# Designs tried in a protein design chat: VH-VL binders against q9nrl2r1430to1533. Part 223

Target 1, 104 residues: q9nrl2r1430to1533
Amino acid sequence: GGVHELSAFEQLVVELVRHDDSWPFLKLVSKIQVPDYYDIIKKPIALNIIREKVNKCEYKLASEFIDDIELMFSNCFEYNPRNTSEAKAGTRLQAFFHIQAQKL

## First folded at step 17 (VH-VL)

Design X28 (framework fv_nezutatug)
Fold by ESMFold2-Fast, scan of step 17:
Structure X28 (fold): chain C 104 residues (1-104), chain A 123 residues (1-123), chain B 107 residues (1-107)
Amino acid sequence: as target 1 above (104 residues)
Amino acid sequence: QVQLQESGPGLVKPSQTLSLTCTVSGYSISSGSYWHWIRQHPGKGLEWIGSIYHSGDTDYNPSLKSLVTISADTSKNQFSLKLSSVTAADTAVYYCARTDYEWGSHRYGMDVWGQGTTVTVSS
Amino acid sequence: DIQMTQSPSSVSASVGDRVTITCKASQSIRTYVAWYQQKPGKAPEPLIYAASSLESGVPSRFSGSGSGTDFTLTISSLQPEDFATYYCQQYYDTPYTFGQGTKLEIK
C-alpha cells in the first residue's frame, strides 16, 4: 500500500484505540496475569503491535492490515468464553471495525 | 480480608420488586472482579442469577433475564439485585459472591461468599 | 445451557474413608470447574477452583482433578467436619451452572 492507505490505517487504529471497548486489546496479554494464554493462543497480537507495524510501513496491502485486526478478534473469541467482558467488548469493537474498514 | 454482607427485606409480596444489596468491605469493587448473585430454594441446590464486572458489564441467567437487574454503586462499595414481579417460586436464600478477576484470568471460581439472606414471598 | 451432573446424589461413609464425588459436564469446559462445601444453614465454602487448585486454608485431604467433561473431588481421609453437601460448578460459559449436589452422610 501507498501513503493514502497508510494514513487510513493510522486513522483507523487511532479510532479503535479510543473506542470504549478497546481495553482488552491495547497491549499484549500479561503472562503473569494470564499464565495459560500463550499455551492456547499461538499468534498473539494487540493494537499497540499493529500500530507499530503501521508506523513502520510493514503493511503492503490493506488485506494484511485487516488480517492482523481479525486475528486479534479471533484470539479474543478463542481464549475468552462468550459471555466474558473481554468477549463482549470484542464483539462490539469488531462490529465498529467492520463499519470503519469499509473506508479502506 | 474481604467480606460480603447481604441486606434486604425478609418478606416480599407477590408481584412486587425484590431489592437486595451486597456491601463489600476490605476490597474496592472498582478494582476488578466479577460480583455475583446466587440463590438457593428451600431444600434445593444452587442457582446462579447473574453477575456484574467492575466495568458495568452484566450477565443474567436467561431464565430470569427479563426480570433481573444488577447494578453497582462504587461510591458505597455495594452492588445490588432487583428482581421484578416476584412469585412464591422466588422464595430462597440469596447469596452474593466474588470472583477475583484480572484481564483474561477466567480460571478463578467464587472465592468469597456472603452469609446469605432469606427472602420469603407471600401475601 | 451447560448441564452439570453429580454422582452419587448421596454417599454414606465413615471417618477415615476415601470418598470420591464425580461431576460431568454436558460439553467440554476445559478446567473451569469449582467445588464448594455447604453445611446446613451456612453459605457454600469454596474448596477447589480451576478443577484442581486448592483454595487457601482448605485442608490438603481435599483434591480435585479432571479436564474437559469429567471431574472428580476426592477426600483422602474423611474427618467428622467433612459431612456436608458438595457442589460442583462450571464457570466456562453463562449461565453458570451447578451440579445438583452430593450429600455426604455419616455411616
Scores: ipSAE 0.026, ipTM 0.693, lowest interface PAE 6.5, mean pLDDT 88

Design X29 (framework fv_nezutatug)
Fold by ESMFold2-Fast, scan of step 17:
Structure X29 (fold): chain C 104 residues (1-104), chain A 123 residues (1-123), chain B 107 residues (1-107)
Amino acid sequence: as target 1 above (104 residues)
Amino acid sequence: QVQLQESGPGLVKPSQTLSLTCTVSGYSISSGSYWHWIRQHPGKGLEWIGSIYHSGDTDYNPSLKSLVTISADTSKNQFSLKLSSVTAADTAVYYCARTDYEFGSHRYGMDVWGQGTTVTVSS
Amino acid sequence: DIQMTQSPSSVSASVGDRVTITCKASQSIRTYVAWYQQKPGKAPEPLIYKASSLESGVPSRFSGSGSGTDFTLTISSLQPEDFATYYCQQYYDTPYTFGQGTKLEIK
């Protein structure tokens, strides 16, 4: 097999959710509030969806889990200009994730 | 520019231990990458032997499990393969290779390869 | 273990031809496939990673496609230096496994 660290994935997602900079990532972007988001972002994802996938044991490899987290950050930087509060939160949270992911 | 070079004895007797070293230049092996050993039997395809992550964690092909040890020496920028109890079936060209791992991205395959070293197992 | 099966085992072609090589995984591997080119006496050279991303320095006539279980490598206009053996490899799960190879030969 592959690397299967579901307990480590849950711990990491909980740490991300509790981080001060998680606010742009907790739930999917509202189409009502941001109507052009889904015209630009083709693979939307958020921490609540990732956590649900972890709880349902849907990640076969650590790489799948990491890819979903990185997709979330990539979406943030694609939609939000670099000087927005969303992009700045994403930059800091991604750095935190990279430090924590070294343990995976 | 990253370069890998294999070294070790070209001839090994049956039942002995094969020892090979991969020397890495232009890149530190402690920089988050996976480092692999692959072999190719004469006239055949490629077989993954195992890998080591910069942290020291290893993964081995189950068909070779208990016979393989991969280790890293970060001070010499080298990683090595030991294959115990060799037989004629272990005659192959042995390659070392890198997978570039930039945090959170298992996007890459094996992007840098050594030139290979030929190992013959015979009495 | 995940089995990778390539088709055809060999193909004869002429310079300028469009060549397609296929690779089938025994289970879904998303896009975790790489393609390599190997010339006699040489180490494999990486061509494609993540099913469709071209490696740096690889000519644009090479392209990869597919997801899940079915993958293809295409050479749009074969050049003399392209005669070689081609391998697919999955890196979705360990042990990492390679296809058996496709030998591309002069017609």
Scores: ipSAE 0.000, ipTM 0.567, lowest interface PAE 16.5, mean pLDDT 86

Design X3 (framework fv_nezutatug)
Fold by ESMFold2-Fast, scan of step 17:
Structure X3 (fold): chain C 104 residues (1-104), chain A 123 residues (1-123), chain B 107 residues (1-107)
Amino acid sequence: as target 1 above (104 residues)
Amino acid sequence: QVQLQESGPGLVKPSQTLSLTCTVSGYSISSGHYWHWIRQHPGKGLEWIGSIYHSGDTDYNPSLKSLVTISADTSKNQFSLKLSSVTAADTAVYYCARTDYEWGSHRYGMDVWGQGTTVTVSS
Amino acid sequence: DIQMTQSPSSVSASVGDRVTITCKASQSIRTYVAWYQQKPGKAPEPLIYKASSLESGVPSRFSGSGSGTDFTLTISSLQPEDFATYYCQQYYDTPYTFGQGTKLEIK
């Protein structure tokens, strides 16, 4: 895609960032605060990284953008048990993303 | 400083509903923490009853046969337990507790507990 | 449900002894285990979270280790105030479950 498609990605990322359930996803998990995270999660990602990739035009296809967002949620559910605040926030934010992504 | 205090009747008749309230002071229950009810039968270990998140989302112990309801009242800074159709087996000390939630920390142990309230189920 | 089994159920020890309490989960829980100390008539107090992280204010003689299914709580040099009942708890999945407890008694 083109500049207009990249603007759509930026708008969606901004809307995700503004969502009440975005707090686990805003930036990378701290290795100092959560040392075992990077032993379990091999492809870490967060909304600030995804937004930077959008701004640098690193997504050549809408599917690549969607894959990175889905990786973010997959990492959340892999690391965090289903009963955690992070997993519950991830479930709600992912549902919101799926609705918004239909507009892409 | 966060303090939790259980309150409710110390004596409940069989088949009635046990109602307990946990009053939180020094901290808001709407600030993203999990709030728990745990009980301890005489001479036995600890049993988790259920939890509520600030959003109102609840998790209950299935072994209690869906007899449990936990609710929160953010305006009163309280959360409550209702256990229906009680029997002598529900005689226990009941504790409320908090999980200290720090983004990404995955602490989720119970860091602040009430002192406990003794509940006896008898006629 | 995830079952937590502690051993031993009781241990007699002297001040200055090294004591180890073991906790086994019926399935892998990674490091999502906490340890609590309970004295008669009192609420449990947290000691360890995430298998090996010491709670603030807990003496350094307490330590935790393990991952997956096997966990240990160690007290490197028993003090008089350490005689209590100790519980492990998993928080990997609901229902949260506790071990049956280990009573630490004076020898």
Scores: ipSAE 0.023, ipTM 0.695, lowest interface PAE 7.1, mean pLDDT 88

Design X30 (framework fv_nezutatug)
Fold by ESMFold2-Fast, scan of step 17:
Structure X30 (fold): chain C 104 residues (1-104), chain A 123 residues (1-123), chain B 107 residues (1-107)
Amino acid sequence: as target 1 above (104 residues)
Amino acid sequence: QVQLQESGPGLVKPSQTLSLTCTVSGYSISSGSYWHWIRQHPGKGLEWIGSIYHSGDTDYNPSLKSLVTISADTSKNQFSLKLSSVTAADTAVYYCARTDYEYGSHRYGMDVWGQGTTVTVSS
Amino acid sequence: DIQMTQSPSSVSASVGDRVTITCKASQSIRTYVAWYQQKPGKAPEPLIYKASSLESGVPSRFSGSGSGTDFTLTISSLQPEDFATYYCQQYYDTPYTFGQGTKLEIK
């Protein structure tokens, strides 16, 4: 997409980063601290990677940006049991994202 | 290092609210971890009542319906259980416990337990 | 709810014996199972977390194994202080559930 859409993506990713529930998503999960993560999750992603892609103008369509954010949440729910703080944070942040994404 | 201590009345009358407090020492409850209430009826096994995370998020055993409230007081480093409308079936030893929580593979079970407090519900 | 079923309900053994206790989950819980030891009048003591990780300070004669639905606690050489009731617990999903317990008794 255009520069107008890129500005919208940047604003949204900044709001996600600033959200209280962003802590599980700020950067890639450490392979050293969590070695089984990469046995289960085949397409790892995090907000810092998504933000870099926005800054490098790698998203041509809003759907591509939304797909990367949804992949991030999908990975969270696949790895983390429903009763974990990560899964609960992911549920709340995903709901926040869905409200904001209506403006894209 | 981390220690948990239950406190509350040893005797509660039917239909009243049971209130128990768990005091945590050697660790700040606001720094993370899940904090649990578990009970054990005389001669029986263990039953999970509910949990609270440092954020205030709670999970309750559905079998206890809306009878349970768990809350935290970070200024006192305590978390508490309220069980409303008690009956003789609520007679049990009540334990508080911690799950030390780390993102990923080092998720623990309940790694620290209080000594337990006996609660008798009797008229 | 996820049901945890232990086998056997009780076992009689002698000091020096190898003892095995099994726990079965009604659905896959990956490795989110813990094992506890409880002596009469005392709180449960954690032994194992995440199916096979030994808790700090627990003797090496205790070991855990399994994934998915089938889990095992093994005591390789039973000591006098090991006579107790043992519980498995899943912490994959709420409500967290315990097995019914296995009482380890002197033969």
Scores: ipSAE 0.013, ipTM 0.667, lowest interface PAE 7.7, mean pLDDT 87

Design X31 (framework fv_nezutatug)
Fold by ESMFold2-Fast, scan of step 17:
Structure X31 (fold): chain C 104 residues (1-104), chain A 123 residues (1-123), chain B 107 residues (1-107)
Amino acid sequence: as target 1 above (104 residues)
Amino acid sequence: QVQLQESGPGLVKPSQTLSLTCTVSGYSISSGSYWHWIRQHPGKGLEWIGSIYHSGDTDYNPSLKSLVTISADTSKNQFSLKLSSVTAADTAVYYCARTDYELGSHRYGMDVWGQGTTVTVSS
Amino acid sequence: DIQMTQSPSSVSASVGDRVTITCKASQSIRTYVAWYQQKPGKAPEPLIYKASSLESGVPSRFSGSGSGTDFTLTISSLQPEDFATYYCQQYYDTPYTFGQGTKLEIK
């Protein structure tokens, strides 16, 4: 296939998506399946949305990208009780993100 | 469509390890969900023993004091319970159950249950 | 641990009656409560999840309500097949805990 040089943000999003603990974060929570989610979470976000923002060059600063990723984790911990599989996955993925984000 | 079936010994001697297996059909254990062991003592209510999550995380009822281990074998599409040092108090019907999980959604309750397997602890 | 307390422990009712079973959590569990029906010698059957969502195939006479600490299961017009034991369960935090059960008996 073609040669494509990824931005640092795009490479990091790809690494997050392929991580075993990314499953709660791949796409937006369904309002039909989880009606109370959007009553509690006012700024929903997911990895697919962040990836699209990266592809459209909407992040001008690394801090803006980091803020969106941190919002995603914050939403997870606000909505999901600490002993849920979602919260445990979020904790591990956030730790992985913090290590990788040192490169930004 | 999704079915769960418990299997294991009907009789176990005191101080031995009880080993039960839940075979899952019509759904891949590795594709997601939470998998539970529940028991019911004769004439009593339901007691949650523990769960294994699709992430591999386990949670156990603290009342069982590290006597319980739950594991999954994705190649056989099974998950199992080991309960060590059993006594007559462990006599119960043992159920396995599933909580379905959809990406980005809440967990449901326990939506599929096995039929239960009776375990008697006696010499 | 989160304690689930059901009331009443038993209720006698007639076909056609409206029956209400209550479940109280010792702390807020939001809407992480499920209700199950168990008939003698059978596994529990799921009725309600997330406090108020009806499981597929469950008759519309069953409904659930509540959030936080107080939850209710209602059967609007009792049928002969509804005589069973009913359990609430919280799945907000581990250990997951069940109420002690409510036995619904023929009057």
Scores: ipSAE 0.007, ipTM 0.626, lowest interface PAE 10.1, mean pLDDT 87

Design X32 (framework fv_nezutatug)
Fold by ESMFold2-Fast, scan of step 17:
Order: C-alpha cells, then sequence, then structure tokens
Structure X32 (fold): chain C 104 residues (1-104), chain A 123 residues (1-123), chain B 107 residues (1-107)
C-alpha cells in the first residue's frame, strides 16, 4: 500500500526501461512510422505513459498497474507477427516482468 | 544500390556441411533489415530456409530439423548459411535476399535478391 | 504452417490481355503477402509487398489486392516481357511460405 507500493511500481518500471528488450515499449508507436497501428490497436500504451501514471498516483491497486503492463505486451503480440524482433523482445521482457512482478 | 552476391561450392558430397556466404554491398547488414536464405529445387518452387534479423535473432524452417545455422559477420558485411548432413534432396539453387525494415512497420517483402548459386549434392 | 495455394497453375494469354492470378492462405495473414516474378535461369524479382504496394520501378500495369485469406495479382495489359512464373509469399508467420507458382505462357 501507499507510498511503499508507489515506490515498488516506480522501481519496476525503471527496471523494465533499463532492460535491453525495452526498445519497442519506451514510447507510443509513431503514427507516421507505422500508419496502420492505430487501426489495429484500440488501447495503445507505452512505458513512458505507465511511468507518468505511477508518478501521478493514478494506480489504486497493484492489479491496475499489472493490467497496463500486460496490455502493453498484448498490443505488441497482436500487432507484431511472432517472428519479428519486436515480438521476440516482448516475449523476453514479459518473462522478466513476470519474475519481478512476484514482488508486488 | 544494394546488391547481394552468393558464393560457395558448386558441388558438395553427401553427409558434409554446405557453407554459403552472401556478400552485401551498398547497405550495412547491421542497420535494420531481415536477411534471408531461400532455395529452389530443380523444376520446383521456392522454399524459405531461414532468416537473421537486424537484432541478431534467427528463425529457421522447422522442416530442416535443426540442420541449419545462419550467422552474420558485420566486419565483412556478409551473412552465411550452414546446412549440415546434406543429401541429394538439398540439390538446389540457393538465393540470399533482404527485407527492408523500418522499425515497427513490418511492411516489406523480400525486395533485393542475389543472382543465386547452384549447389549439387553428389558423390 | 500457413499454406499458400495459387491458381491457376498455368495460364496462356496474348499480349494486351488482362491476367489475374489468385493466392489463398490457409489462415488470415492480414496484408502480409508479396508477389514475385521469375524468368527462366534468373532470380525472383519483387513486384508487390503488403498485398497492394508496388515495388519501386515496377510498371503500373501490375497491381495487387486482398486481405485476410484471398489475394490477387493483376496484369492489366500483358506485355511480351511479362511471360514468366509468378509466386505469392506470406511473411505473416514462420515458416515463410510460397505458393506453388503460376506459369504465364504465350497463347
Amino acid sequence: as target 1 above (104 residues)
Amino acid sequence: QVQLQESGPGLVKPSQTLSLTCTVSGYSISSGSYWHWIRQHPGKGLEWIGSIYHSGDTDYNPSLKSLVTISADTSKNQFSLKLSSVTAADTAVYYCARTDYEMGSHRYGMDVWGQGTTVTVSS
Amino acid sequence: DIQMTQSPSSVSASVGDRVTITCKASQSIRTYVAWYQQKPGKAPEPLIYKASSLESGVPSRFSGSGSGTDFTLTISSLQPEDFATYYCQQYYDTPYTFGQGTKLEIK
């Protein structure tokens, strides 16, 4: 709960950002670079948005934080075919997240 | 202009390892593209062997039963195919090809191909 | 594995004809289809990517359409240099798979 829980979310987001496989997830997908992304993905999200929500105390429950991270991975696997570098990075980062999330 | 050129032996004996190299000019292999090996058996269609991605990740056709290895040598701007334990069924023309890649876009097919190199597996 | 089925296996046509070649995927691949032209003794040449986008330098008489499972390559006015074998290819998932090819022959 409270401040301690907020600090735990911040620490986990920082760990994810620092991970070698975070590159597809750091910022929202560019509409200019990937014009069909927003036609396929209805609830876009990225680590910079999640971190901002943590810092503004917008997560009331650990489950809400976990749901946003899982949405980020779900979007990755829905848009990117399995054999892409984005999907492979997502698979490894999601496994790392599941290990770290045991501490929440 | 990007150009790809296959090189390797024209004749390989059964049970040996086939080694082919693709030399890339006009583009860096480390700069964000997929690099493929494709083959074509005499009188037949095209078969994808495998690819190496800009990140260094590889994918292989599972029909090759872990007999294939694709690697990149960025210092020589080359990528290579090794196919172990070859048989007469591996006789084919072997092509290397590129998929141009813009981060996150996944738009492109195989836009540049080498001329192909003929490999015969015979005793 | 995703199977790509081309039809017809061969087509005979005359210069000036409109020719259509179809390709069916065994499951939805969105728009991740490319088309290639191959002449005897030569490497495949790319024509179309992402189902409908024309490769640089390819004549406008070539066009592609489709999404999901059904795809079409059209040559609106056949030229002498267009007699070749045509292949579709899916790049949605591994292993990448090609259609069996369509031979376009002089009538």
Scores: ipSAE 0.044, ipTM 0.719, lowest interface PAE 6.1, mean pLDDT 89

Design X33 (framework fv_nezutatug)
Fold by ESMFold2-Fast, scan of step 17:
Structure X33 (fold): chain C 104 residues (1-104), chain A 123 residues (1-123), chain B 107 residues (1-107)
Amino acid sequence: as target 1 above (104 residues)
Amino acid sequence: QVQLQESGPGLVKPSQTLSLTCTVSGYSISSGSYWHWIRQHPGKGLEWIGSIYHSGDTDYNPSLKSLVTISADTSKNQFSLKLSSVTAADTAVYYCARTDYEKGSHRYGMDVWGQGTTVTVSS
Amino acid sequence: DIQMTQSPSSVSASVGDRVTITCKASQSIRTYVAWYQQKPGKAPEPLIYKASSLESGVPSRFSGSGSGTDFTLTISSLQPEDFATYYCQQYYDTPYTFGQGTKLEIK
């Protein structure tokens, strides 16, 4: 925990949000638009929720922050077939995340 | 609103490379959609050839075994198909099509199609 | 590859009839099925996406249903302009595959 860790998490979330491939991850999937999503995905999460958790100092360890980001990607690949634009965006954004997470 | 139009040679000789272009109007190919090539042999059904995502990532039908290249030219708002070493079996109507994956849109099948261009492979 | 088996290959019907066309996937594709109508000499026109959602401008007499492996396209009251070939397509995984088509003919 600490101010420096919080700043690093905030910086990384901002970089993810600014990435061109962040669009599937910015907010929770709509039940109206995708009714079966919540039947398949039991732990939904999105970048806006992760950012809120960062701002409220809910991550005590870097591993907890990384686990939530990885859960977000895992949910994407579990729900979305491999060759969808969502899955392709997720693959590229996850690779970008792994590079940026080396700074943590 | 969005329109797709195929262009290319109507006649190609065996062993040559077929080159087709799809011109997109009313929508930027660099925004989050998939762009497809489909063909239809005379009197038969539809065959998916391959697709390109706005990022440049491609997916090809494995049955066409490295004979296919799809590319995009965002400055011209076009995407193109090259099919190498053509034979009479490649005689077909070729279509381009879009799947709309814009930010906030729901997943469609192929929601916009070009009118098709007839390609005959003959000496 | 995911195989899409369409039946029947052809059907003869009269204006006002209810017509059903079926499509079976060789594995579960959830609801990632589209249906297209094609008239001679023209490009396919999209009718339905994600198994049951109507494309904009498609008449309400067209409906789709199904999930997993078994899918149905229904025309509730056939009109003269509906005589065409119909195709199902899965877009769950590449290669994307189409059914072989069902030709709807005048009886």
Scores: ipSAE 0.008, ipTM 0.640, lowest interface PAE 9.4, mean pLDDT 87

Design X34 (framework fv_nezutatug)
Fold by ESMFold2-Fast, scan of step 17:
Structure X34 (fold): chain C 104 residues (1-104), chain A 123 residues (1-123), chain B 107 residues (1-107)
Amino acid sequence: as target 1 above (104 residues)
Amino acid sequence: QVQLQESGPGLVKPSQTLSLTCTVSGYSISSGSYWHWIRQHPGKGLEWIGSIYHSGDTDYNPSLKSLVTISADTSKNQFSLKLSSVTAADTAVYYCARTDYERGSHRYGMDVWGQGTTVTVSS
Amino acid sequence: DIQMTQSPSSVSASVGDRVTITCKASQSIRTYVAWYQQKPGKAPEPLIYKASSLESGVPSRFSGSGSGTDFTLTISSLQPEDFATYYCQQYYDTPYTFGQGTKLEIK
């Protein structure tokens, strides 16, 4: 037994999920609640999908993982006006991610 | 005040599908919260079955071998559990519960619980 | 899966006693622990969230502490209404897992 170390990508995703500002990013945006979202955002993504990709070993390079996280933030800023709670949460979480990503 | 109430049959035969519904009042299930099913076997502790987010995304306990489906009906403000191919081991009190994410805080555990409904699997 | 090991399994105490219940996680969960009280025939009621934050309406004699892997629930001066079973729960990662429970009896 004992606890083994998580992969670097898994540890980073877990840190993002547990951050207070992760709430807009945990799951995909509902088509029913926000029907125009998928007309504007062509490559939807969320932390649950990124974590599944990590667990399936789909990221071969750190850059691929970083690109998916950055796409998630890009989608947030594309859809949500700058003064919304979603955009503000995204700004703070993105800054946190940039600090943590230095460990990769 | 937010209230949760479980409903469903108290007795289910082995190999059948157990269907339970949780009715939510005083709060919209589409408001960004997670909605959970938990069960408690007679004289035992608590076991998390799974959860549904208002978007319809679900998370299930991978250690459960029975087929589990959780779904939401926003028009009725309800979410439901289906547990297929039940056995005597599925005899338990079943609870529904909420974790509040509406305020942007995932700091909370399960802050509101239903009263529980007893399910016996017996021929 | 993250395992939560709770101790003791049962404790008998007198009114006015200080009672301590502990919970150990198999890996670091930071402060993502909740504590629940369950009275016979009733649903669990939340007491503590985020390891040390008291739920609204919960008496101040209840307190929580800890971070990482080791967590403690303390009742500073036990009252008759406090006899119940107590559970810890981690919500750091799914599947969410509970401790085995501690049965507290007042005599």
Scores: ipSAE 0.006, ipTM 0.590, lowest interface PAE 11.2, mean pLDDT 85

Design X35 (framework fv_nezutatug)
Fold by ESMFold2-Fast, scan of step 17:
Structure X35 (fold): chain C 104 residues (1-104), chain A 123 residues (1-123), chain B 107 residues (1-107)
Amino acid sequence: as target 1 above (104 residues)
Amino acid sequence: QVQLQESGPGLVKPSQTLSLTCTVSGYSISSGSYWHWIRQHPGKGLEWIGSIYHSGDTDYNPSLKSLVTISADTSKNQFSLKLSSVTAADTAVYYCARTDYDWGSHRYGMDVWGQGTTVTVSS
Amino acid sequence: DIQMTQSPSSVSASVGDRVTITCKASQSIRTYVAWYQQKPGKAPEPLIYKASSLESGVPSRFSGSGSGTDFTLTISSLQPEDFATYYCQQYYDTPYTFGQGTKLEIK
């Protein structure tokens, strides 16, 4: 992918990080605080990892970037019951992401 | 530090609306936490009434049906409970409480509680 | 709704005793259980979250264990200030539900 695609990915990650509902997604879930997380979630990911991948030019296509963001949300909904604060934050942030991703 | 304080009438007549306010100090309601109302009937355990997220989204205990409304006033750093058509069964101590919203943080239960306010429903 | 059942309803124990309180969920809630201590005339105070994590400032004699449906709160060496009612609560799904409470009486 081009340098302009990387700028678009960086801008979108920054918007996600600054969103009120980003708190469950900013960094990997703590193994100490949530010991069963890694027994259930096989492909953990978070916004700090996605941002690092953007900075290292690891996304070749917009679809690869979108797939990582969607994986982050699907992990949230797989681990967290529907009425948890994490799942509700994920639902709102995912809706925001879908609107922003139309620009990619 | 973070403090919650309930306020409202101690006596409400049957069929009226109970209105309670929780004032939050030392923390902004808009900071992403969940804010809860819990009650405790005389001689009984705890019952969750409902919660509000900083976005305004609410969850209510289905046993209270359409009788409960929770709202937030971020300009006053308060959130409130309205319970309509009260009966003697609504006599209880009412608490407000917070759930810290930080993923992987030290607190996913209700980490800060108000002191409680006693409400009696009687004619 | 998820039902939380505590046992025993009350227990009397002496200072220095090991006390265990149990809590059973009607379905698997993983580790989404908290424990609270309530003294007469006061609001509940948090003790344990995520089944086994101790809240800051809570004495190390308190511990929690369990996953799925069966949970325990243990006080390894009972102190006089531990007189209180103890509640478990699930926060796996709404409505959030509490156990009926266990009253701990010294002696």
Scores: ipSAE 0.007, ipTM 0.613, lowest interface PAE 9.9, mean pLDDT 86

Design X36 (framework fv_nezutatug)
Fold by ESMFold2-Fast, scan of step 17:
Structure X36 (fold): chain C 104 residues (1-104), chain A 123 residues (1-123), chain B 107 residues (1-107)
Amino acid sequence: as target 1 above (104 residues)
Amino acid sequence: QVQLQESGPGLVKPSQTLSLTCTVSGYSISSGSYWHWIRQHPGKGLEWIGSIYHSGDTDYNPSLKSLVTISADTSKNQFSLKLSSVTAADTAVYYCARTDYSWGSHRYGMDVWGQGTTVTVSS
Amino acid sequence: DIQMTQSPSSVSASVGDRVTITCKASQSIRTYVAWYQQKPGKAPEPLIYKASSLESGVPSRFSGSGSGTDFTLTISSLQPEDFATYYCQQYYDTPYTFGQGTKLEIK
């Protein structure tokens, strides 16, 4: 990956952050507020962590970036029951991501 | 200190709309949490009717054929159930209940229940 | 819909007995099961959430266990106030569903 891919990753993560359904994904889940989360989720991730990785040029391939975003959604669906606001937001945001990711 | 209290008519005629209200005290309905309606037919078990989140998002039991509407009035700290086109099969005790979501955790079940209100559907 | 099946439908026991009630889900629900106690003419009272977590104020003689499809509620030393109907409930997916109930009766 190059400069153009880095710019594309930054643009996409900014669009995800701005989306109405991004609220469950903006920051890592608090261990104090949700103590059982880290017993269930072994590879926690959030949009702020992904954005930091983009800014540090840690993604060499589009597939690595896509994998981290998909991990974020997978964690959401593993932790949250399917009828929850988090799972519903995740479903809509993931669909939005898949449309935008076709540009990568 | 959180308390729920159901209110509404004890008798409803077939084909009419059943309207019940749950009044919440000791907790702001707008602060989060899921708010449920459950019913129990005479001598039978519990049936979940539907839920509303403080944002207005709703989930309904598909078996009720979309005859159910749940709404919230945050200014009165109440949420309500409307069940249209009732029949004798809708005779039951109706309960309202809360699932605590104040910490953003979905680990809790229904932790606070109202005392229930009896509804009879008859001519 | 996810079906919750309880066994037994009724159990007769004496004060001091250890009582176990089981609940089986028709598909994996992880640990998203709650247990409730209901006495005649009263609303259900929560006992257990997330399969094994005790609700505040519930006596320590009550315990829950299980994950996936098989769950149990145990009362280690039955007290007179424990005679009631017990329900399990899954909250993994909508519609939320309850078991048919287990009536705990005096022997």
Scores: ipSAE 0.007, ipTM 0.669, lowest interface PAE 9.6, mean pLDDT 88

